# Ledger of designs, part 198: miniprotein binders against p81326

Target 1, 226 residues: p81326
Amino acid sequence: MLHFGGFIMEINHISKILEKEREEYIRNKVEEYLKQGFSKDDAVNKANQSWRTYIGHRIQDVIYNLLKKFLKDSGLKVTTDKALNNRNLPEELDKVKRLIAINYGEYLFLPDADVIVYKVENNDIKIIAIISVKNSFRERRFETTYWKLKLKESPVTSHIKVFLATPDKDNEISYKCPNGKPKKMRIILEYELDGIYFLKEDFEETEKAKHFGKIVEDIIEISKKL
Below, E stands for the ipSAE of ESMFold2; O stands for the ipSAE of OpenDDE; V2 stands for 0.75 times the mean of E and O plus 0.25 times the DockQ between their complexes.

## First folded at step 19 (miniprotein)

Design K45 (at its last look DockQ between E and O 0.85; V2 from the best seeds 0.00; counts 0 for: SAP 79.383 > 70)
Fold by OpenDDE base, look of step 19:
Structure K45 (fold): chain B 226 residues (1-226), chain A 83 residues (1-83)
Amino acid sequence: as target 1 above (226 residues)
Amino acid sequence: SEEERKIYELLWKAFFLLWEALFLAEKGDYEEAIKKLEEAVKELEEALKKAKELGNEELIKLVERLLKRVKKLIEEIKKKLEE
């Protein structure tokens, strides 16, 4: 759309401003940890880890709330793995939980599913997509890929699309072959996953690698085919 | 500082509103997109006010720039709707 670029630019701008929050956050957390009796080095490390957790949750919450809001009119529902981690689930969510479970023989485990999109039709639950939200790829770089592959192994879950949403602030997967060197992680993630959605402007766009602004349309389209 | 934290909370609200506006625009709901952008402007103005009160020149400059850009975006969208 003609205005997509304009929106993205402003979003990028505010995102950059929000990055400044890190400096203050780290400073405050370091001070807090020092007061708790940690060494300076430990305090810094803990503060950095705290920041990663904090910013990850903030981005995840934004994504969750956006998807929840913009998929609603299409009759699609959104939940999270956290919401499913309850003993007393409503029937609907209990069904959702069961329908994303991966079989390990004696055990069923849930994939990492930051956001789960599903629909209810004729009292049947259909899982449409799982969105993994990653702020950084420092740890567990291929975790989402693992879950995608595991979901493919069962006819119950093989239809579930798995998407990755990321701001990729460190440009870890924004380009396939920057400077002629293949980025293994980008290539593998793009190959194995159903899509990668970037919450940024500066990335190599492909059929599977798109701007996050396209995710709603893509999910709706997928939902129509199920 | 607590005041600085409040500024960033306002910026996060604005961030969300900008994304909402984008998604609204993507589905062709430009009028609603504009409303969200206007809400973002409100949040940014409040952030700017607080930044000024705090005397954080860097934040003032950044927020002012963003505010100006968002307002311009609103105007651009409005113009296109009139065409």
Scores: ipSAE 0.801, ipTM 0.914, lowest interface PAE 0.6, mean pLDDT 92
Fold by ESMFold2, look of step 19:
Structure K45 (fold): chain B 226 residues (1-226), chain A 83 residues (1-83)
Amino acid sequence: as target 1 above (226 residues)
Amino acid sequence: SEEERKIYELLWKAFFLLWEALFLAEKGDYEEAIKKLEEAVKELEEALKKAKELGNEELIKLVERLLKRVKKLIEEIKKKLEE
C-alpha cells in the first residue's frame, strides 16, 4: 500500500487556503446585515453566527459524503441528524432514529449526532458509530461527552462508538500538554470519547487522536466486531 | 464578493477531491486516486482563472503553488505504480 505524505500535505495546504474564506465571508455578511438595518454590533454577531453555521455544514457535508462513499463496499450505511428530523421518515431511518433516542421520563430526545453510521443485517439495524462535527469549542465544549455518557447508560446503546471530527483551526484541543501544562478540554474529550479525528496535520497523535484519513479503516474494523 | 464565493466553491470541491484521493489510495485504488487528483487539478485551474479575473494576488499565489504541488503528486504516484 502506498501512503503518501503528499496527500496529507496537500490536504493541509488547501485547508489553510480555505481558512482565508472566514474574513471575506464575515465582511460580506456584516455588509448585508447593515443594509438590512441592523446595528453594527448586531450585524457582527449575526455574521459570526452565520459563519459558524456555514462552516459546520461544509465540514459535515464533506465528512458525510466521504463516509457514505467509502463505507458502502463494507455494507455500512450513513445518515445525518438532519435527515432523522424530517417528516415522513422512511422505515429504515425511523428504526435508526428509535435506536439512538434517549428517554428523559415523559420526553424522548435524539442525541446531537451529526453523522450516523449503521449496518443493516437481515432487516435488523445495528448502530455502529456517531460522529460529532465541531469547528469551534467556544460553546457547548463537552456536549459530545455528555451524549457518550448517556448512550453508555443503556445496554441498547452502550456499544455505539462516539467520535469527534474537527479541523481545530484554533488549536483548542490539538495537544494534551502544550508547553508542559495539561489542556483540560483535550484530555477530557480524549478520555471520554472513543476517538478524535483531526482534519489537519498539526496535532498530537495518540491511540484515540488520529488524522481523519484513518476513520474509515477504524469504523470498518469496529463493524466486524459487532 | 459573489466572485470570491465562486472561487471558494471550487476550492471546496478540490478539498473534497483530495480527501477522496487519500481514501482511494489508502484502500489501494491508486488509479482511481489519480483520477480524483486530476479532477482536483481542473477545479484548481478554474479557481486560478477566477482569482486572476478578480485580481486577488494572494489567492492567485496560493492556488498556483497548490496546483503545481498537486500535479507533482500525480507524477510521483504514477512513477511508483510503474515500479
Scores: ipSAE 0.821, ipTM 0.924, lowest interface PAE 0.6, mean pLDDT 88
ESMFold2 (binder alone), look of step 19: mean pLDDT 86; pTM 0.836
ESMFold2 (binder alone), alone request of step 20: mean pLDDT 86; pTM 0.840

Design K46 (at its last look DockQ between E and O 0.71; V2 from the best seeds 0.00; counts 0 for: SAP 71.924 > 70)
Fold by ESMFold2, look of step 19:
Structure K46 (fold): chain B 226 residues (1-226), chain A 83 residues (1-83)
Amino acid sequence: as target 1 above (226 residues)
Amino acid sequence: SEERRKIYELLWEAFFLFWEALFLAEKGDYEEAIKKLEEAVKLLEEALKEAKELGNEELIKLVERLLKRVKELIEEIKKKLEE
């Protein structure tokens, strides 16, 4: 079996591309917000938030398109939470939306499921997995585990696998015990989720923490059991 | 700025092709993986040309490093294909 490990570490390490692009993006956005009348501090904060939204969408788009392309020959379909929030929703996607929604009494919410994998059999839809895409863990670091726990509370959704996909540029969850000290975020995420898939080579691999290149095989195997 | 955005779009497209090649190689489709990596080389060569026209030394070095590593990967996969 071919492994791209350390041989391709430089091209898998997106940090240089992201840092260069981020610097230009932030500079342009700060100028834009200053022209709109924001203070320097507010403009910087807004620019940083804008960057996080932008880069999150770019990484999600890459992951979505890769999964869509490489899962279709196995009879698996892929959609996004963005597509499910469309006001004019096709019948198939409306069913997908209803099958992942969580009931909070007076309220019905979709989990933050950036990418959704499902299949259609005998006109029935079976949700296989949701993939949360995180570029940074500075904010909402445990949101994905919350949604996994909520999905487990109902027999309708308890089978749904919840994965995290991340470049983890700042090594926030790459190792369980860096410097001999347990990293709470990594340990809790790995414990609660069904898998963590790293878009880089430098991380501590475990049964649940794998290189992103393994995600297609894992999803296909899961789908055969459902 | 528009020219810098063009360079980053080329880099993102090359990154997508790299991951496509990775998935192809993982399932043993080495010839198709090489084709995707060769397409990525073309995009990186265009990004390098654009970076040189802008005189952006940091971006030139980034693209040159990526281009070298992708070409090395192509040769490694070719060796596996010949076996």
Scores: ipSAE 0.638, ipTM 0.852, lowest interface PAE 1.3, mean pLDDT 85
Fold by OpenDDE base, look of step 19:
Structure K46 (fold): chain B 226 residues (1-226), chain A 83 residues (1-83)
Amino acid sequence: as target 1 above (226 residues)
Amino acid sequence: SEERRKIYELLWEAFFLFWEALFLAEKGDYEEAIKKLEEAVKLLEEALKEAKELGNEELIKLVERLLKRVKELIEEIKKKLEE
């Protein structure tokens, strides 16, 4: 295995670059929001949220495009929950949407699914995996776990693997028991989810916690068993 | 600034290419991995140029570090090809 470790650490330096970019971005956005009539505190909060959203989308886009590209040769397809939020869906995507829907009695709702991996065999769609992309865990820390548990409740969706992909910039879940203290969030996420994939090198590797570079292989392997 | 935005976009593109290279390397497609990394080098060099034009020393240093790491990775992959 090519020890990409050193470069990924430098990618974490991209995080530092991003941190500086963040400062400038925040400053500019604060000014923008102030001009819009927001208070200083509101402007700062909005700017920070805007940054988080921006970075989150960028990372999600990268992951989506990577998976799309590298799963293609295996005959696997990818989509997103956003793509499914259309009234006029192609038949294939409409089927995908229905196959990931969670039953709430009178209503069907979609799980948060940043990336959805599926295959088409004999005109049948099989959902393989849902990947949730999180840059930080400040908000909705167990949302992905919730969706995994909900998907398990139905025989229609119970087979769907749920993965978390994260750079874990703040080292919130990179280690299970740093300094002998259990990290509740890491432990729970690892227990409940089918896998955690880190877009970084400095993390505690386990059977379920792996480097993001392994995700394609893992998905392909899962797809063969379905 | 517009220049900073440009640098940022270049860095994101380089980031993507890096991950492409990683996945390619994991598949054993080392030649294509190297090509992607070489493309990343070009982007980083452009970013470096822009950073220098801005006179942002911190950004310059960061881009230089990234550039060095990418080049090192290329060399590591090349060694594997010879294996």
Scores: ipSAE 0.544, ipTM 0.826, lowest interface PAE 0.8, mean pLDDT 88
ESMFold2 (binder alone), look of step 19: mean pLDDT 87; pTM 0.850

Design K47 (at its last look DockQ between E and O 0.87; V2 from the best seeds 0.00; counts 0 for: SAP 78.069 > 70)
Fold by OpenDDE base, look of step 19:
Structure K47 (fold): chain B 226 residues (1-226), chain A 83 residues (1-83)
Amino acid sequence: as target 1 above (226 residues)
Amino acid sequence: SEERRKIYELLWEAFFLLWEAFFLAEKGDYEEAIKKLEEAVKLLEEALKEAKELGNEELIKLVERLLKRVKELIEEIKKKLEE
């Protein structure tokens, strides 16, 4: 814990530098789209969307690889919903896919699951947690909450913890009641989800809202109870 | 433009290494944490070199600052290991 502050500061500093990438990225993409024949307004909009996708994937990849690495020694495995979207899955992943599926009567659908944490014990798979990675909350603000609620409806999936990991760069959910005004999205997400993990320092910490640095320990602890 | 891209890729890699170092340190594996930080230093030094070649003063300053801070963090951890 003594080193926590120092690490976070440096991580935050890199994050700030990486945010500057946006300006250049947007400029380059705008130029690209203009060359493709789009209007200036369309080019800007497309560039911004492209950036959101890009940065979202970058953060997701970082989180995925971190969890993969640091949960491994505890015998925990990680996968993604994307990895499950294959026709020919290894048996293990096929089981994982089935164990996170949500029943809609005639159909089974998978929740959005950027990262899926599971363990294999005695050839049985236990799903431990789903982590949704959100860089921004402009679109589908409560999608993760929806999936959590749906997972709770079945005894097969009700035990699965659903976490949100976010840098929350725009401070959309970093505080519950800034200036005395409740942030609906923060309050609802914190209430409905099992935890929110911030890849930043400046946020209101609660029992469920924690620094991302706690996620590994929390997942390991949960895994021991299952 | 290509050089800038390279710089940011290096920074993303360094970002990952810093997080790795963080989690390693949280586990008490300070030696391995230091190794990751040292790897990050190498990447940042390369990024700095590229930034200088581009003549981007702002980026140079930011990377230099980060490089300095990461080195300081390494030293802080080393001191703690000696205690």
Scores: ipSAE 0.783, ipTM 0.906, lowest interface PAE 0.6, mean pLDDT 91
Fold by ESMFold2, look of step 19:
Order: sequence, then C-alpha cells, then structure tokens
Structure K47 (fold): chain B 226 residues (1-226), chain A 83 residues (1-83)
Amino acid sequence: as target 1 above (226 residues)
Amino acid sequence: SEERRKIYELLWEAFFLLWEAFFLAEKGDYEEAIKKLEEAVKLLEEALKEAKELGNEELIKLVERLLKRVKELIEEIKKKLEE
C-alpha cells in the first residue's frame, strides 16, 4: 500500500524547498566578504565557491549517514575520503586506504571517492564500492570515470564498483539525447561507471541510471556476490 | 539571516529524516518509519514558526504544503497498520 512514489514525492518536495537556500546563502556570503574588504567581483566569486563547497558537503553527509545506517545490518561498513586522510588513522581504516590507493610510480594517491563501502571478514577487508557525490558537472566532468578506469587496471581493485550520486539540479546528465542530440557527458558516464543514482525524479532511467532510493538494495546485492 | 539559516538547518534534518523513513519502510519497519516522519513533522513545525517570525511568505507557503502532505502520509501508514 505504501508505494515508492509516496515517500519520494515528499522527499522531492523538501528537496525543492532546499534549492531556495542558494540565493540567500550567496547573498549573505557576498555581504560577509565585502565586510572583509574584498571587491564585489571577488566577493561574488568567493561566495559561489563557498556555496559549491557547502552544498557538496551537505549532500555527502546525508548520503554517508544513510548508507552507514542502512548497510550496517548487512555487515557492511562505510567511511569517507575525509576520514581516510586523518593523521591518526585506525588500523582498519589504514587497510581500507591502502586497498583503494592507486600507484603512480613512486607516488600513491587515493581516488577521488567521497563515500567508501567495505566489509570485514576474518580480519580480511573487501572494498565493495565507492560513491562519488557530484552537485555540478561544470568542473571535473569525467573525474569519476578516470578513477574507475584506474581501478580497473589492477586485479586488486578491478572488482570495486564505482557509483555516481547526484541531484543533477541543472539537468547536465539527466537525459541521453535531450532535444534529439546525444549528451556526451551522460552517455560516457553511464557507459564507464557501474551506476548513476539520481537524487531527483526527472531523469531518464536505465539499467545503470536509477533513483537514489535503489542504492542500498543494489549495494547489498553486490556484496553477496563478492 | 541567522534565523533563515536556522530554517534551512531544520529543513536539512527533516530531509534526512524523510530519507530514513523511506529506507525503514523499504525494510518493513513501518512503526519506526512513522516515528521518523513524526520527528520530521516537529522540525517542519519549528521551521514554519521561524518562517512566520521572519515574514517569509514563500517559505511559509512551501513548508505548510509539505507539512500537510507529510501528515497525510503518516495517517496513510497508520491506517495500513491497523488493518
């Protein structure tokens, strides 16, 4: 009786209300930067950059905490890129960090992954998936695809699923062929990644492009195969 | 503007609670889903109170509509549980 659409309608509604925050946030930050002595142009640029950082962290925190809570009963653990960069890293997280690191000769780098899902079995850690959270595709358009390809290059990391989670408020990747023309960014992201999860209803759904509400079930199912 | 920032803090927490309720319902935990929705109602009522104190007519209307719909969702779930 309680349909997927019933909850998603209300989630979509509050999401639209939250979109109103941007204008006020930017106006307040511009005023703050002007008081600090920045020019109008600099204040506007800094305010927009502040907003991008703020909204990205907000969405990432929601996703992180939801996954942490709802994957726990399936024996799955969740961490973040930020947690893996702490100076005093617990042994478990140090192992997670080393299991996703990419080798560039004498340098070792972490992929740009906002949320990491893993499991622990008999002291053995297995990385299940990484989720990249993007609010906009104006910058770093194919960064997530790059990291998927790098992870595929090693048998140690090739099993790791790479997902993109996005509200895609500006409709940059919501449809494959808007106005009858192929959208390169959507087509390449869907082809190369293991999944795209939209935090909105208005998008073209495919086998790999789904509502965010499907992500918990999908991750649990994948973990059973590994 | 600090008061308007508080409104959005309440709305972000309600957003998280709505997602929690969704995933709880997907697991079949309908009683716990109702509890999360009721928590969201309390936050939305506080956000509405703050919006009214600021005189923000657009936010007032939007939050009132959301409140009504979330309360209706709660009642729908409760009726299902009563069989």
Scores: ipSAE 0.823, ipTM 0.923, lowest interface PAE 0.6, mean pLDDT 88
ESMFold2 (binder alone), look of step 19: mean pLDDT 86; pTM 0.839
ESMFold2 (binder alone), alone request of step 20: mean pLDDT 86; pTM 0.841

Design K48 (at its last look DockQ between E and O 0.71; V2 from the best seeds 0.64)
Fold by OpenDDE base, look of step 19:
Structure K48 (fold): chain B 226 residues (1-226), chain A 83 residues (1-83)
Amino acid sequence: as target 1 above (226 residues)
Amino acid sequence: SEERRKIYELLWEAFFLMWEALFLAEKGDYEEAIKKLEEAVKLLEEALKEAKELGNEELIKLVERLLKRVKEMIEEIKKKLEE
């Protein structure tokens, strides 16, 4: 397996580029919001939030498109929770939606599922994995864990693997015990989730914490066991 | 501002191609990986051109570094094809 050790350095360069993009983006958005009549503080806050949303979507789109492309040859399909949020769904997607739904008694709700991987065999749909994409962990740090635990509560969904994909730009979960201090978030996420995939090279690798480049293989392997 | 946006779009596209190349290489499709990286090079070269026109030295340096690295990756994969 080509440890593209060199690819690691590229990601760092991309991060720097993204930082510059952020600076420019923020500046432009601040100006825009100021023109709209917001205060400087509000403009800055809104700009930062806008950036977080923007970059999150960009990364999610990249991940989605990569998975869609590279799982296709294995007969696996990919969708998103957004795609399921329609009144008129094709039969296949309607089934997918139902198969990931979490029971809250009188109500069924969908987990946060940025990417959903499933297969169709003999007209039966099997959900294989849900991938949550997070750029940062500032908000809702354990949301993905919550959904994993909820999915485990039902025999209908208990088999669904839940993965986290992240560039972890702020190194919030890249290491378990940096400087001898346990990183609670990393430890809990790794314990509760089926895997964490890093879109970066500088992280502590474990059985569950791997480079994003391994996610396709892992999903395919899981799909064969289902 | 528009030029900068264009540059960043090119960089995102190149980024995607780089990931595609990685996944292709992971499954042993080295030739296709190289093609993706070569396409990335083209995008990065365009980005570099635009960055130079903009006169942003920092961006130029970043793009140049990325370009260099992508080219190095191509060479690394080529070596593997020869093995």
Scores: ipSAE 0.603, ipTM 0.845, lowest interface PAE 0.8, mean pLDDT 89
Fold by ESMFold2, look of step 19:
Structure K48 (fold): chain B 226 residues (1-226), chain A 83 residues (1-83)
Amino acid sequence: as target 1 above (226 residues)
Amino acid sequence: SEERRKIYELLWEAFFLMWEALFLAEKGDYEEAIKKLEEAVKLLEEALKEAKELGNEELIKLVERLLKRVKEMIEEIKKKLEE
């Protein structure tokens, strides 16, 4: 079988391109916020927040469109948390939203589910997996594991696989024991989640930590067991 | 500037095409994978032209390296197709 490692020979140029794009983006945004009357410190903080939102959505859009394209022939459908938060929600997506919502008494909340994979069989909707897309792990490092644990608590959501997809550009979770010292974030994420999928070559591969190119095959196999 | 934003849009679209090709090759669809990579080459050549018009040497070098990598991927898949 064709090995993804043979086709994924150092495309690390994306990190250098992203670095240049970030510098230009932030410069422009700081100028915009200064013109609005913000202090220099506030403008910089707002510009950095704006960049994190922009790049996160960019990576999510790539992942969403790849999964939508390559899962459709297997009878699998894909949506996003943004689509589920629309006020004019089609009936099918309203059912998807209700099937992943977590009950906190009088309140219902959606998990951190950037991309949702589901199938429709005989008017029955089955949620297969949710994918959390992270570019960086500087803040809210373990939010995805919290949502996996909450989904596992209910018999109606316990089957839902929770994946993390990341370029991990800063090498925050690429290895379990870099230089012989345990990396808590990688170890806990791998233990609690159903899988971590890296959009890069240089990482420690395990049964749960794989190259992103394996995600379509894995999702299809999971869907056959439901 | 808007000119530099256009270059980044071309790079993101080429990045998407490269991933499409990898997924196609994994399922054995080598001819379609090559077609996607050839489309990526066209986008990268357009990005290179725009980078040269701006005189941005750093972007020129980055786009040239990515273009070289995509052409190597095409060669790798063609070898698999012939085996």
Scores: ipSAE 0.629, ipTM 0.858, lowest interface PAE 1.3, mean pLDDT 85
ESMFold2 (binder alone), look of step 19: mean pLDDT 88; pTM 0.864
ESMFold2 (binder alone), alone request of step 20: mean pLDDT 88; pTM 0.866

Design K49 (at its last look DockQ between E and O 0.79; V2 from the best seeds 0.00; counts 0 for: SAP 76.51 > 70)
Fold by OpenDDE base, look of step 19:
Structure K49 (fold): chain B 226 residues (1-226), chain A 83 residues (1-83)
Amino acid sequence: as target 1 above (226 residues)
Amino acid sequence: SEERRKIYELLWEAFFLLWEALFLAEKGDYEEAIKKLEEAVKLLEEALKEAKELGNEELIKLVERLLKRVKEFIEEIKKKLEE
């Protein structure tokens, strides 16, 4: 088995290059916001927020496209919560939307679902997994956990696996107990979620915490059991 | 600025190809993995060219390093295929 560890390191090297993109991006955005009349502090804050959004979308797009491509041969389909936010949905997507909806009594709401994996068998849709993509955990640290717990409350959605995919650039959840100190967020996320997939090499691997390269195989395996 | 943007776009595309190659390799499609890696090499070479034109020494070094590593990985995979 090719030890992909070394290759993952190289992929991570691109991440370092992209950090340089951040510096340039921030500089340019700060300048833009200053021209718009914002204060220096506001400009910096807005620039940083803009970067977080930008990089988050880029990573999400990569993950989405990878999953779309590599799950296709297994007959699995992927969509996003964004794609479901349309009034006029194709029948298939309308069904997907309904099958991931969480009941709040008078209202149905969708969980945050950056990527939704499903299969169509005999005109029936089965939702297999929801993948949440997080680049950083500064905000809404347990949002994915919330949605997992909510999905568990209904027999309609309880089977849906919820995964977190992250590069975890800031090493917020890469280790459970670095230096003997428990990382609350890692422990809780790993406990509550069905899996955490890291787009990096330097992390504590467990039964639920794996390299992102394993996600396709895991999803396919789950799909066979449904 | 425009040139820099182009470089980073190339790097993002390369990033995708590298992950694609990894997934291909994970499922045993080493030949296709190599193709993706070779495509990534082309993008990285273009990025390197642009970086040199900009005179950004840091970016040049980073891209060169990545390029070297990707090429090395291609060779590693090729060796395994011969095995």
Scores: ipSAE 0.743, ipTM 0.892, lowest interface PAE 0.6, mean pLDDT 91
Fold by ESMFold2, look of step 19:
Structure K49 (fold): chain B 226 residues (1-226), chain A 83 residues (1-83)
Amino acid sequence: as target 1 above (226 residues)
Amino acid sequence: SEERRKIYELLWEAFFLLWEALFLAEKGDYEEAIKKLEEAVKLLEEALKEAKELGNEELIKLVERLLKRVKEFIEEIKKKLEE
């Protein structure tokens, strides 16, 4: 089989190009916010938040389109939480929305699911997996684990696999025990989630922590058991 | 700003093709993976031309290095197909 060595080098250079994009993006946004009258501190904070939104959408779009393309021939469909928030949903997506929603007594909320994989059999919808896309773990570090635990509480949603996809460019969760010290975030995320898929090569691979290239095969195998 | 935005749009399109090639190679579809990589080379060459016109020296070097490695990867896959 083809070795990933060449792709490893491509991933490293993609990461360097994305860091260059980040630097230029933030510089331009800070200038824009300063022209609007914000203080330097506020302009920097707003620029960083703008980047996080921008890069998150970019990576999410890539993941969505890759999964949609490569899962199609296995009878699997893909949607997003953005699509489920439209006011006028087709019947199929309305059912997907209802099947993933979490009950909080008088209130019903969607989990933070970036990409949702499901299948349709005899007009019945079965949700297979959700993929949360995280670019940084500085904020809402364990949000994905919270949603996994909530989905596990109901027999209607307990089968849904919850995956995390991340470039982890700053190595926040790439290794379980960097420098001989247990990394709490990596250990808890790996323990609670059904899988972590890295969009890079430099990480500690385990049964649950894999290269992103394996995600299509894993989802297809899961779908066959349902 | 408009020209800088165009460069990164070309790069993101190339990145998608690189990731597509990864999934195709995982399936063993090497001929189709090469096709996607060759398309990515064309987009990277266009992005490099735009970066040179703007004089963005650091981006030029990064894109040149990525382009060279993608071309080397294509040759590696081609050798496996000839086995």
Scores: ipSAE 0.709, ipTM 0.872, lowest interface PAE 1.0, mean pLDDT 86
ESMFold2 (binder alone), look of step 19: mean pLDDT 86; pTM 0.838

